# Ledger of designs, part 1: VHH binders against Exosome complex component RRP4 homolog (RRP4)

All scores and structures are predictions.

Target 1, 322 residues: Exosome complex component RRP4 homolog (RRP4), of Arabidopsis thaliana (Mouse-ear cress) (q9zvt7)
Amino acid sequence: MVMRKLQLPLSQTQKVRFERAIERLQSLSSSANSDASVIVTDSIPVNHDDAFLKGHGTSEVDGELLATVCGVVERVDKLVYVRTLRARYKPEVGDIVVGRVIEVAQKRWRVELNFNQDGVLMLSSMNMPDGIQRRRTSVDELNMRNIFVEHDVVCAEVRNFQHDGSLQLQARSQKYGKLEKGQLLKVDPYLVKRSKHHFHYVESLGIDLIIGCNGFIWVGEHVEVRDPMAIDDQKDEEMISSSSTGKEQSHIPLETRQTICRIGNAIRVLSNLGFTVTLEVIMETVNLSNSKNIDIHDMLGSEFHVVVAENEAERRRTKRKK
Positions, changes and structure headers below are counted from each chain's first letter, unless a header gives other numbers; antibody chains are not in Kabat numbers.
F, E and O stand for the ipSAE by ESMFold2-Fast, ESMFold2 and OpenDDE, each averaged over both directions (binder to target, target to binder). V2 = 0.75 x the mean of E and O + 0.25 x the DockQ between their complexes.
[cut] stands for letters that were removed.
The coordinates of atoms that the task and the answers printed are left out; those that the model quotes come from them. Centres of patches stay.

## First folded at step 1 (VHH)

Design A1 (framework vhh_6qgx_2)
Fold by ESMFold2-Fast, scan of step 1:
Structure A1 (fold): chain B 322 residues (1-322), chain A 124 residues (1-124)
Amino acid sequence: as target 1 above (322 residues)
Amino acid sequence: QVQLVESGGGLVQAGGSLRLSCAASGRTFSDYAMAWFRRAPGKEREFVAAISWSGGSTFYTDSVKGRFTISRDHAKNTVSLQMNSLRPEDTAVYYCAADLSYYDWGESNEYDYWGQGTRVTVSA
């Protein structure tokens, strides 16, 4: 948490390049007042001859007041702060969401969704592990912890709103359910756009990417969704094989884990810069890190943030035809 | 058995310096990010500093920026924390940690391996 709030230590040349990239991006935006709008690491003008108070979204470094969040600089008397333009998640029925289980209750799980109310996933509204659609029994209720426990990451769909404002979730397709062997990222929901496709398989890397409408993003090792009808004749063999492999602990290859982390860091950099998160932009950022021979750990450093900002400015410029 | 062993702690007066070292055994940590955390009596464990596996990126908590420097030596499989201009509030048990996940480096629950800690006492 502390690491995510640290501002980037920019050299003079990196600062000039970064500021130029941001100015180009702001000039391409018709709605922004460039004097008031800031992104992380922007210098906020202050009169040091006058006393001023540091407010939210600002940090004083080396005699300069810098922005630690994206937003609009506001001044009230002697107080200088950054008002974020961050929109909270506004749920819609049909939204694909990723969340974390926070409670196992009677006949239901409570799921944290980056919304002011939690999601509720009913035992009756999810697929059973055996894939059989049937009436839920008292034995199923006693064995709910065998399905999901606290801290499990799950993918689900928004079905309805409850009277208390909580979201009723459903997970009645094999594409929903528990997510394993990957990482969960959290970005501001306004950086994620609703689309026809929120599930992505990056075949070349063997990676699954789920971009939740609520700003929770999953990056994990690819899991094949099996159609029960297509494999019905081999069900016994698959069950024996899956039981055997599930019982034994296995480690994912280091290179696969590193790929997941590279994608995750690409998402973190895009989030830090306030750029829209899509499969296209994520993969361009990953490819950029590879083409510049940037170490996975070094992606969160100053140079790569500058490189990504420069690339985004050029990308937006080329999309506007002369 | 994988083990991280801290050394270099002790008693020092305010304004003094100490260098902490962490030696890894049982495997090499060349592919791991390394970090230092500290815990003062009655307080939660706090992030201090981290270094990437390549050594190209370093991160510090605000209270130690400019005073502490983290570094690593791949050949010796060690990470070091040079602590200058020590203050009484720096008094704590300091822990070395290693993380292969590249996840949230500032959160202690995300680290894979931990040392036993070395005590640092800074007198007024």
Scores: ipSAE 0.000, ipTM 0.126, lowest interface PAE 18.3, mean pLDDT 74

Design A10 (framework vhh_6qgx_2)
Fold by ESMFold2-Fast, scan of step 1:
Structure A10 (fold): chain B 322 residues (1-322), chain A 126 residues (1-126)
Amino acid sequence: as target 1 above (322 residues)
Amino acid sequence: QVQLVESGGGLVQAGGSLRLSCAASGFTFSSYAMAWFRRAPGKEREFVAAISGSGGSTFYTDSVKGRFTISRDHAKNTVSLQMNSLRPEDTAVYYCAADYTFDEVLYSSPEEYDYWGQGTRVTVSA
């Protein structure tokens, strides 16, 4: 089991509960820990008679030094820190990925993917706004910024590796393209498992969730499958709105934004605990925060991390029986 | 609860530099996207620059790209805007803003921002 940094150190009561939950999870996963490895809340021995420096992944609580991340304790002179273990994205053809456009170049967009090389999306490898598959023209090249600009978040599929190690992307399905009105989260790619379904619509909340194989996860307001008549009406309404009323473009209702943030915080908590991020687990974590009456911001606190760990231990114990 | 307080505004001649700072209090701001907006006399608020909660992503309006740099200091809960090569058209009241609901996605619309400072005035003389 790998775990990430918690937002706050745990009290002694919370530490006992958390350690118990982690021990249950370890026994169920058949994991073994080394002497050098630490889990969040582990006490790190220090000589209090000597001055010491707190480094990454450590926090001092009630005179003891605690690990705030999962990893290996390292010491250099008086500096004590925890080196985190991190799995990098290993691309496979067919992977669904989410990324951010960083460059609009000739006939291509460069996309940041949480990988040591960027993704390249060719103008010839995407679905055109008019929906027609055709040879790209010089007019299409001049209009690339009408499709994607720098900082746009996009969803695409891994097609191949290029000679320079760059990842060749494609976006020829209606489900790919620009993502708007939402939040982009970054988790360790190891926490995302390849599956048949990476696109999820949570109808009860009006939310789209895309879990990218590269550890980029999108949570946003639901977008209906486009209808040509509705698209034309939408364009007219946007132009009228910008001309005659205040600029209300890209506005997300507060309730929807709060829901997006609650889901995003659930993902952050799961990531901090090193738990696999799936629709099922995300939604259980969201529901747990609601059932415990935890405010959205307080989800990043130590109590909710302990509650999520306890819940996950119980869930995996129950599934072991089936 | 959440309060944003700007500082660093003033009078500067064209071609000069100013550094604006925004101090945040109330909650930990490491999860909040922060932005700078400005309002020139007789005009609406316009976007200037934004930075993600992690500090890993930034976004600038075209008129300030290469001249302004946004940064944040999580230890001090501050966001700063370094303004270089100032022009008379940069004259405005500058506001810092926090986006409660988004960490890595940056928005240029004022409506996406939930918390606002009182503003600090920047005057660039010809």
Scores: ipSAE 0.000, ipTM 0.142, lowest interface PAE 19.3, mean pLDDT 75

Design A11 (framework vhh_6qgx_2)
Fold by ESMFold2-Fast, scan of step 1:
Structure A11 (fold): chain B 322 residues (1-322), chain A 123 residues (1-123)
Amino acid sequence: as target 1 above (322 residues)
Amino acid sequence: QVQLVESGGGLVQAGGSLRLSCAASGFTFSSYAMAWFRRAPGKEREFVAAISGSGGSTFYTDSVKGRFTISRDHAKNTVSLQMNSLRPEDTAVYYCAASEFLDYTGLEAYDYWGQGTRVTVSA
């Protein structure tokens, strides 16, 4: 069976341009194993006169063996596979993560984090809907579903590990909590670098971008953080009933929704090509799509992947020159 | 075994209506976001509409907003697309898709795809 969603059919001209871009990227990296590195749709040389076995990250299309993931081609006996650069998420205390709620239990939520163990967010470890740090009451426990329900997307920080590696989360700052009116993307955690800033406000576009250390990335309509000195119990009570709903999604302006999709597609293209995902690179990719007049739906096509690879080669060349 | 099976496509005159349905099996339906994508002749697949696993969040592409409505029925494991005021520009093969992630609208997010159902809108 062919994995067509990871295939990128290229014309002869596009193949030449793409190969040239990759060659330039490899030369700039000074990689000792550059000839073994592949990105999605690369042809993997095999001797068809010898028996070979298709392994992970490979697919046979029209008699050609293609890479379906970015990584390094490895050969063990007759087995040919691509070892992904997909390092599994290795949590560290203080990591900013994005996740999806999968269970509402007594005094806690279980959160999917793209890790062997789920995250656990305790009611006592979160920023309350009324924004006040206080002792949690039985009323707060009764109203947990008004705070988060299954499938909600949340932002939190890694606090601690239990003996068996269970991951404890906390959300005690105004910047943490429920994420609404946006899109959740998953990329290989290897493509996300730990930095001083994981929360980004793209003011020119009215967009919040949260790049989670666990490879979950949020792109959404900007939400103003509450002034810590403001006292509005009624407003905070109104927030407790808020949820990511169809009605709320209908409130996102068209231009903002289009921008969210364009940024999301930029991230998907970068992920497909195995490029590090940072605010700078995401925004350059978005600007490139606009400058080339690429429609949002055409961004996942062959031409834009080639254009992004060419642009990344040039970007790294100019940065190395400085 | 995961399967998505679309139905309800056909030929309709401009201004008419069609209801597409997608029957899902082989996974926990309520845990997956569901979406409709379409591919017009000579074009790439594009997003049309999506609905979250809970049914609480919906997304639409601008060209169909106000005309199309996505809904889901957990008891029947189906997602539906009600298409009203159809235009010749809506002519395409429509695909049903499923994703584990909330509020996802991109092709690469969707792990499961239907075979597609053809919709032709005549002038």
Scores: ipSAE 0.000, ipTM 0.118, lowest interface PAE 17.3, mean pLDDT 74

Design A12 (framework vhh_6qgx_2; at its last look DockQ between E and O 0.02; V2 from the best seeds 0.00; counts 0 for: pae O 8.3 > 2, placed apart)
Fold by ESMFold2, look of step 2:
Structure A12 (fold): chain B 322 residues (1-322), chain A 122 residues (1-122)
Amino acid sequence: as target 1 above (322 residues)
Amino acid sequence: QVQLVESGGGLVQAGGSLRLSCAASGRTFSEYGMAWFRRAPGKEREFVAAITWSGDSTFYTDSVKGRFTISRDHAKNTVSLQMNSLRPEDTAVYYCAAQSYWLEDYSEYDYWGQGTRVTVSA
């Protein structure tokens, strides 16, 4: 697997340490196609006794097959092609995604998802409050901005594809919706693997982590789910009106902000290094920053990137021994 | 623990341009969320623009979107506000501000500069 080069200044010793870590990672990441990594104009070995078909990222010159892009050579039957490492987000129905609202339109929101088309979240695809019968009123349509406005960060699920290729989103569960009191991180989608668990609660830290399949990741203060003891629309309105829970409830404790930023920086470092981003690897990186007494603002520096790469090489070595 | 110093203010004709600069003494602020605020005479201080500590996101109030550009120069340890197509309504004292732990919707800033005056004449 080809690792991303750092764009940070490295001292001579840091360069040696980093190169050693990368060499160890390459040797440990041995796969059926590890020797198939190529750069532009590399010759791709083929058996000329058997017929083969030229695929993406290849061309034939003087009887040799050459790579025309950087990547990993893939072979399927007679087809030989080069797969680039930076795969674009390829949506699937059911994907958990995180996005930013870019437009509030009539009866829908447009959401940026790191895809070549926008996501569309229709008002009809939203969760309805507490068993209230459907109300067909223009008030709901006029109040679109009371639900989401431009720049809001939202979590949703891919429901289907629209005719024009855009993604139809839905948010019909309490776990979806507007995300507040946190950071949005944007990583290349190939660093995120689909799983059954994309919502994570780190209880010891009081943090919610949402790893979107589109490469958008949310780290924020945990939102405690409250069981409404009774449905009382009149009392709830009076409580909200009479309480201090209005706009002034935007405060977030310093310790929680620090934790969110440390996790966010861990994700950024992993992204810069080209490592797969999982809860396990994120938390290992956070723990490493704490054990090395790295201040949050130093995490994006050259030394910590080198330390993370070294630690990942050792972590993968110990996992392979099992 | 960071001191912020603004510069680049002055008098300019409507439609003109200015570039404000903010420098930190004693520490780089590449690790801080940075913002520009402004205060017109008789008005409350208002948000103008912000940039994340990594530089990966920028935010603007609606009245300046498309006219103002916030940027960071890590080598020079500065944050700048390029102000184009200036209007008399942009007349204010402009402040540089920093927050140690930036969040998408967090608006509190820990460090403030003393300000630089911008006057836009009709």
Scores: ipSAE 0.287, ipTM 0.637, lowest interface PAE 2.8, mean pLDDT 76
Fold by OpenDDE, look of step 2:
Structure A12 (fold): chain B 322 residues (1-322), chain A 122 residues (1-122)
Amino acid sequence: as target 1 above (322 residues)
Amino acid sequence: QVQLVESGGGLVQAGGSLRLSCAASGRTFSEYGMAWFRRAPGKEREFVAAITWSGDSTFYTDSVKGRFTISRDHAKNTVSLQMNSLRPEDTAVYYCAAQSYWLEDYSEYDYWGQGTRVTVSA
């Protein structure tokens, strides 16, 4: 586990505690197929009894596999390589990603995905508000800005690579993929592992959490998917009219806002520490902050970072004994 | 193609401070992780510090921990190395480097600067 140097000022005591925690964490990671962060010349643990393939960012020196680049050790079957500190996301088909709309073009939206190429959402692939699968009309094209505008946050799935290298996206959300009433966080993509679950509903908190493979993470108020078909039965005329009226800034309850901020700060802390960002670790961090009665603003302080590191070391230790 | 130009080197007394800067050309600066390396006289090039694209993660060699700080400015396309409490053993040519994501066709280090000389006098 390449210990990220905390860019936070630490007291002497905090420094000692932090170093100890990191040492513990490192000791725990050396035994497992652990996505350990490495710097140049770090030794990469390999089982010499097992055949392994040397990959990019590694070199064998005196019988040891050493990192030749800074990054994260990855293991794919027998291949051991170091993923570099490059910030860009490496997309795969099927990836769930969170992005930001950067352009509204004819029949398509361009989406920033933390990749060297943009994502493309096609109007033809979008679920229309009317829920009807029909050919898109000129009117639909004119109304594209009613769906997404610049700076909107969207959740999408990578469907394929286009000829120009851009990513074809399919919107993945209840509301056309648009994410509202939350925060977008950006972490290094290497801190996000591909998993079967990228959408998380934290029921106890009323929060949706989307961990994008591209390192973009959404934290927002839970959105209930109302079956458009179920709306037909209740004639309540009144809901149609509310689309026209003013940006009623749907007031997010204070408690929900605070929760979102707390989760956001948890993610920031984890990111700063270089911990893999998962629902489990996020919630552990949130719970830790609550149990210690730490103010939301204080979560970003040095003390809480140290506490999180200590807690993580202990948590991992306990899990290995089980 | 990204060009890297280092600056800020010079002569400094032991215990002094220097700030190195690396300016990157092009629009793709944000796509790269950035690192500082150094080569002392008669020694091999060694890693000093690195920073991820977001700036959220930093890495340091043990000998510079607590003394050196790497940072980046996306708006200016620059990476900086703040060097405090300099020691004679820190005397070296310092190089800025950009790292790309692993692709089979890419070299381990995509781009290097020409280096800036740092001399720490006893």
Scores: ipSAE 0.014, ipTM 0.236, lowest interface PAE 8.3, mean pLDDT 82
Fold by ESMFold2-Fast, scan of step 1:
Structure A12 (fold): chain B 322 residues (1-322), chain A 122 residues (1-122)
Amino acid sequence: as target 1 above (322 residues)
Amino acid sequence: QVQLVESGGGLVQAGGSLRLSCAASGRTFSEYGMAWFRRAPGKEREFVAAITWSGDSTFYTDSVKGRFTISRDHAKNTVSLQMNSLRPEDTAVYYCAAQSYWLEDYSEYDYWGQGTRVTVSA
């Protein structure tokens, strides 16, 4: 599926390097190395004397049947297709997720989670902006759009499953709620792993990275959690500053925006190649782009995808030898 | 670096439609957040609409919601603003703007076009 997206205009030398890297990666996975396994652009043997039907993950080019996704070739009667090897998001209570608000409804927000069904965040399952723990009123319901609106990115925790299979979410910690001034990346859930640490603060760069169990990843400017008194002081200072400056918005330094975009592009490249996304791999990919002197805007190009694939093949080879 | 060139402005009667286009030079266009702003005679520049580089999210000022639609075409390096049900108060010079390192909920733009004039007659 990921490899279907990788429709890059590769030069002949880049194509050879890329195919070699992917082939090496597959050979290092002994359980997947078989006559039925294919990578993108592999020729699939067919008997042209017998009529065949091309199915998912195949494309006919100049009389040859080529794989457009990585997977296993399957044949049923005359149908030839490639079955991708991936797992979908399987929610568990306690999962940290990132999502996008898609609907403001009565007493609830519906949240897109990169899953078959949406998440539901109840007004009763989040902290109120005023910080008071109380029964939600009709005034609170009328002011729900002051909390989250359509397209807002939010971080929440899976609380329970509803009868229709939708996920009930909660956001009762300072770590949860609306995410601002960053990028939302959507990757296949197969590419992320459950861990004890989903919130990462990269101090050296001043950025927050949240890797959701559902494959939604947030990269943004660091937001510091403060004591209640310090938070009160901050609010007063912000209100005074806003009043004195006439609704002036806070500025993000160019270097911070560049850093967020470089990290985001690293995640996009890893996603396009179908590689596991972890803090370690993301940062290594960022460092690789810096060491190769690749401009942020050029990271989504053919060369950097080839470089990342080659680097992953070398990484897995080195681990096997050690 | 990118240069932005707007087109599609003109004179239209109230209730009519116009489509504004913004052409961006360069291969980095797909990574830009894009927006339309306008400045009416005697008024300050105001936000009209924005679209993220992925096209996943669009944002509109309340006065144009349901009437204007922002869209982008990565293959053509263009951003368009389809303006329907135009009103005399929509009369303004419309500016295309680009954010080279885009972020959600970030309102400052790095590059600006020269503007295209839209006049809506009563």
Scores: ipSAE 0.492, ipTM 0.735, lowest interface PAE 1.4, mean pLDDT 77
ESMFold2 (binder alone), look of step 2: mean pLDDT 80; pTM 0.824

Design A2 (framework vhh_6qgx_2)
Fold by ESMFold2-Fast, scan of step 1:
Structure A2 (fold): chain B 322 residues (1-322), chain A 125 residues (1-125)
Amino acid sequence: as target 1 above (322 residues)
Amino acid sequence: QVQLVESGGGLVQAGGSLRLSCAASGRTFSDYAMAWFRRAPGKEREFVAAISWSGGSTFYTDSVKGRFTISRDHAKNTVSLQMNSLRPEDTAVYYCAADFEYSDSWTDSYEYDYWGQGTRVTVSA
């Protein structure tokens, strides 16, 4: 099912187009058990001549079944329940996540994740700046702020669950760690599907895209992944060091910044419409904005949301037919 | 258009073993969490076990820990429940369930989107 969480000011013509697109999407995705969207106190139709089971988000009052949460009424055989329109992140070991550092403590960083518990990245569970794998010392502990500080965006992998439910993270590959020169976006975690590939390099645009399982998505200027055991790492670091000019190296070119913003706005539109966020769909949305000559700032407007909904309905229709 | 079909239920003596299987049809479930629930005569539906999409995380209700093992075969689009050291109180109809959203709770039956029809397990003394 496609989520309807938008409160956009639509013209009459845009409203008709949008509603038709959403109806097509719901038709392609709806189960036989889905019958209505409800808000709190709405009456849910049930056959009182047949036994039914009351589920989540329902309550029986004066012979009527009422919704106690907002969502979609679902039926599984005789079970009637309301499925909420937003699901929270359910962490799994091995998940690739993106988060924001909120605390630098002794031997650990706390990372804000799209989950009711924070992530914990231990000093012992990350790559050292010198690239050498060794037991962490008190000097390494004193220099933790040289690695990550509050507000830094980081990429890591879920390693384990603590007894209290907090998530233990690890960053033992050069593809993990601090993310710089880009934009962090938040989407509902149910829009991100677990995949073999969460790191994407859009070579034509020079952009890195990291789609975190926790609904945090990173869009930034490409950074080459380096093998710490490869001799080329030494030469590349020498080259970077030789060209280091401080402020000049921290600057994102205007063209690259505009590309990052366009990709970011594509993700925001997909998120607003409740569409699954994948590299394929993001790039189709970016290309659609270019083909329709929509300026970056206008992408968040009503017209582009309608256009994206219409395009997604057609995309899913053609894929289903093949 | 997704259907879950359970199999492997039957009559077994206390201390015996059964393996339940759940086959998904109409779509691959490589991106979904899967769970087993059961309903004993005269009781409410109870959580038994769950397995994450990757198969890397499993969760069990206390009464079956160490006796039951949930596993996943992504290639066959199936989830299995190996039940060892069965007790008369394990007698129930066992249901397979799939959760395609990243819900907060694996133990809440109302968070699951797809359900099988159930397979009956009877454990005699």
Scores: ipSAE 0.000, ipTM 0.101, lowest interface PAE 20.6, mean pLDDT 73

Design A3 (from A1 with D99T L100D S101Y Y102D Y103L D104E G106L E107S S108P N109E E110D; framework vhh_6qgx_2)
Fold by ESMFold2-Fast, scan of step 1:
Structure A3 (fold): chain B 322 residues (1-322), chain A 124 residues (1-124)
Amino acid sequence: as target 1 above (322 residues)
Amino acid sequence: QVQLVESGGGLVQAGGSLRLSCAASGRTFSDYAMAWFRRAPGKEREFVAAISWSGGSTFYTDSVKGRFTISRDHAKNTVSLQMNSLRPEDTAVYYCAATDYDLEWLSPEDYDYWGQGTRVTVSA
């Protein structure tokens, strides 16, 4: 019933608890929003006394109209359809995004971004491995695979749209570039809100969290980043160059690796439940798993999904009263 | 990005026919669902017809069903509206619109790209 889109086995007790949590969350939303919003298997009211047209995201079963996608019910003339809330990423210049390199091409990398077109990161629009700002040469072009190869995870900023609609990226700040020693998670872009802060350092855990506007989220071991405002001379430039060519280390401490997995699973649970993904909510979910003594492996189970839904209902009720 | 330019409007007598054309410029034309909307004097913009990006699905408002036909030509980057058996009530400015969302072709607010409009006047 309640968790059909998650395909999780729920006991009768867990189903009751989950349904109560969802009812509470729906009651805290505006009436208009609750009336229009549907998930898969929800019944869509129709006037059977009038002819109606079955549209996209709907299916007629046993005389009732059911939603086949998650979204908002819209009615135009006699047509009833569901507009999906699994909307594609709608890019804006300045967006912080995380993506995966899918092609090394001439003078550019093609990056998967959860958008209808791939992102394009130009060799001329990224930091060089030696950290020196200069015009790109044919030698740099020959060494592109030393910078990024297929499957690398990268952080970049949206710069512009090309005439063909492709998304031009840039990675000119030290906070951008290749991401290592962590996990890439993918959530629906509508679960991520644009903010002034997409880079988060959780000092207490030694973790970097990058929440991409495109719904790609990075969780990894903390890496020191030079302040761009403090880079004014050759000394800082040399330190950056030294850092970029620093000795490779692939080992992550066990405790840090476990923390990355716990945060990653918290994000997966929030995504499964369709909850907004912010630093605050992620960390509350992690703390909840610790307080309930839930093993990392068990976080993706039915019980923890129910617990997170119950907690979110209580959080929104408490926050709304303030 | 796509830019739209309408043509084919004009004055026609009731019972006559007109063919409107919309020329799209931009490399992603084939990724867009296309629609025609109209605005009669003193009224809000209303839906007329829509065609999916593949051309496999078409939708019409009840008042034009059986009289109007929407079609697209991917080779020419055009969408056309063939209007037959025109009535004085069809008098309006007709707008071509495009959306890059597969399921959002029926609401005006879901269309990101609009033409400037072409005027159709049907005399009694």
Scores: ipSAE 0.000, ipTM 0.102, lowest interface PAE 20.7, mean pLDDT 74

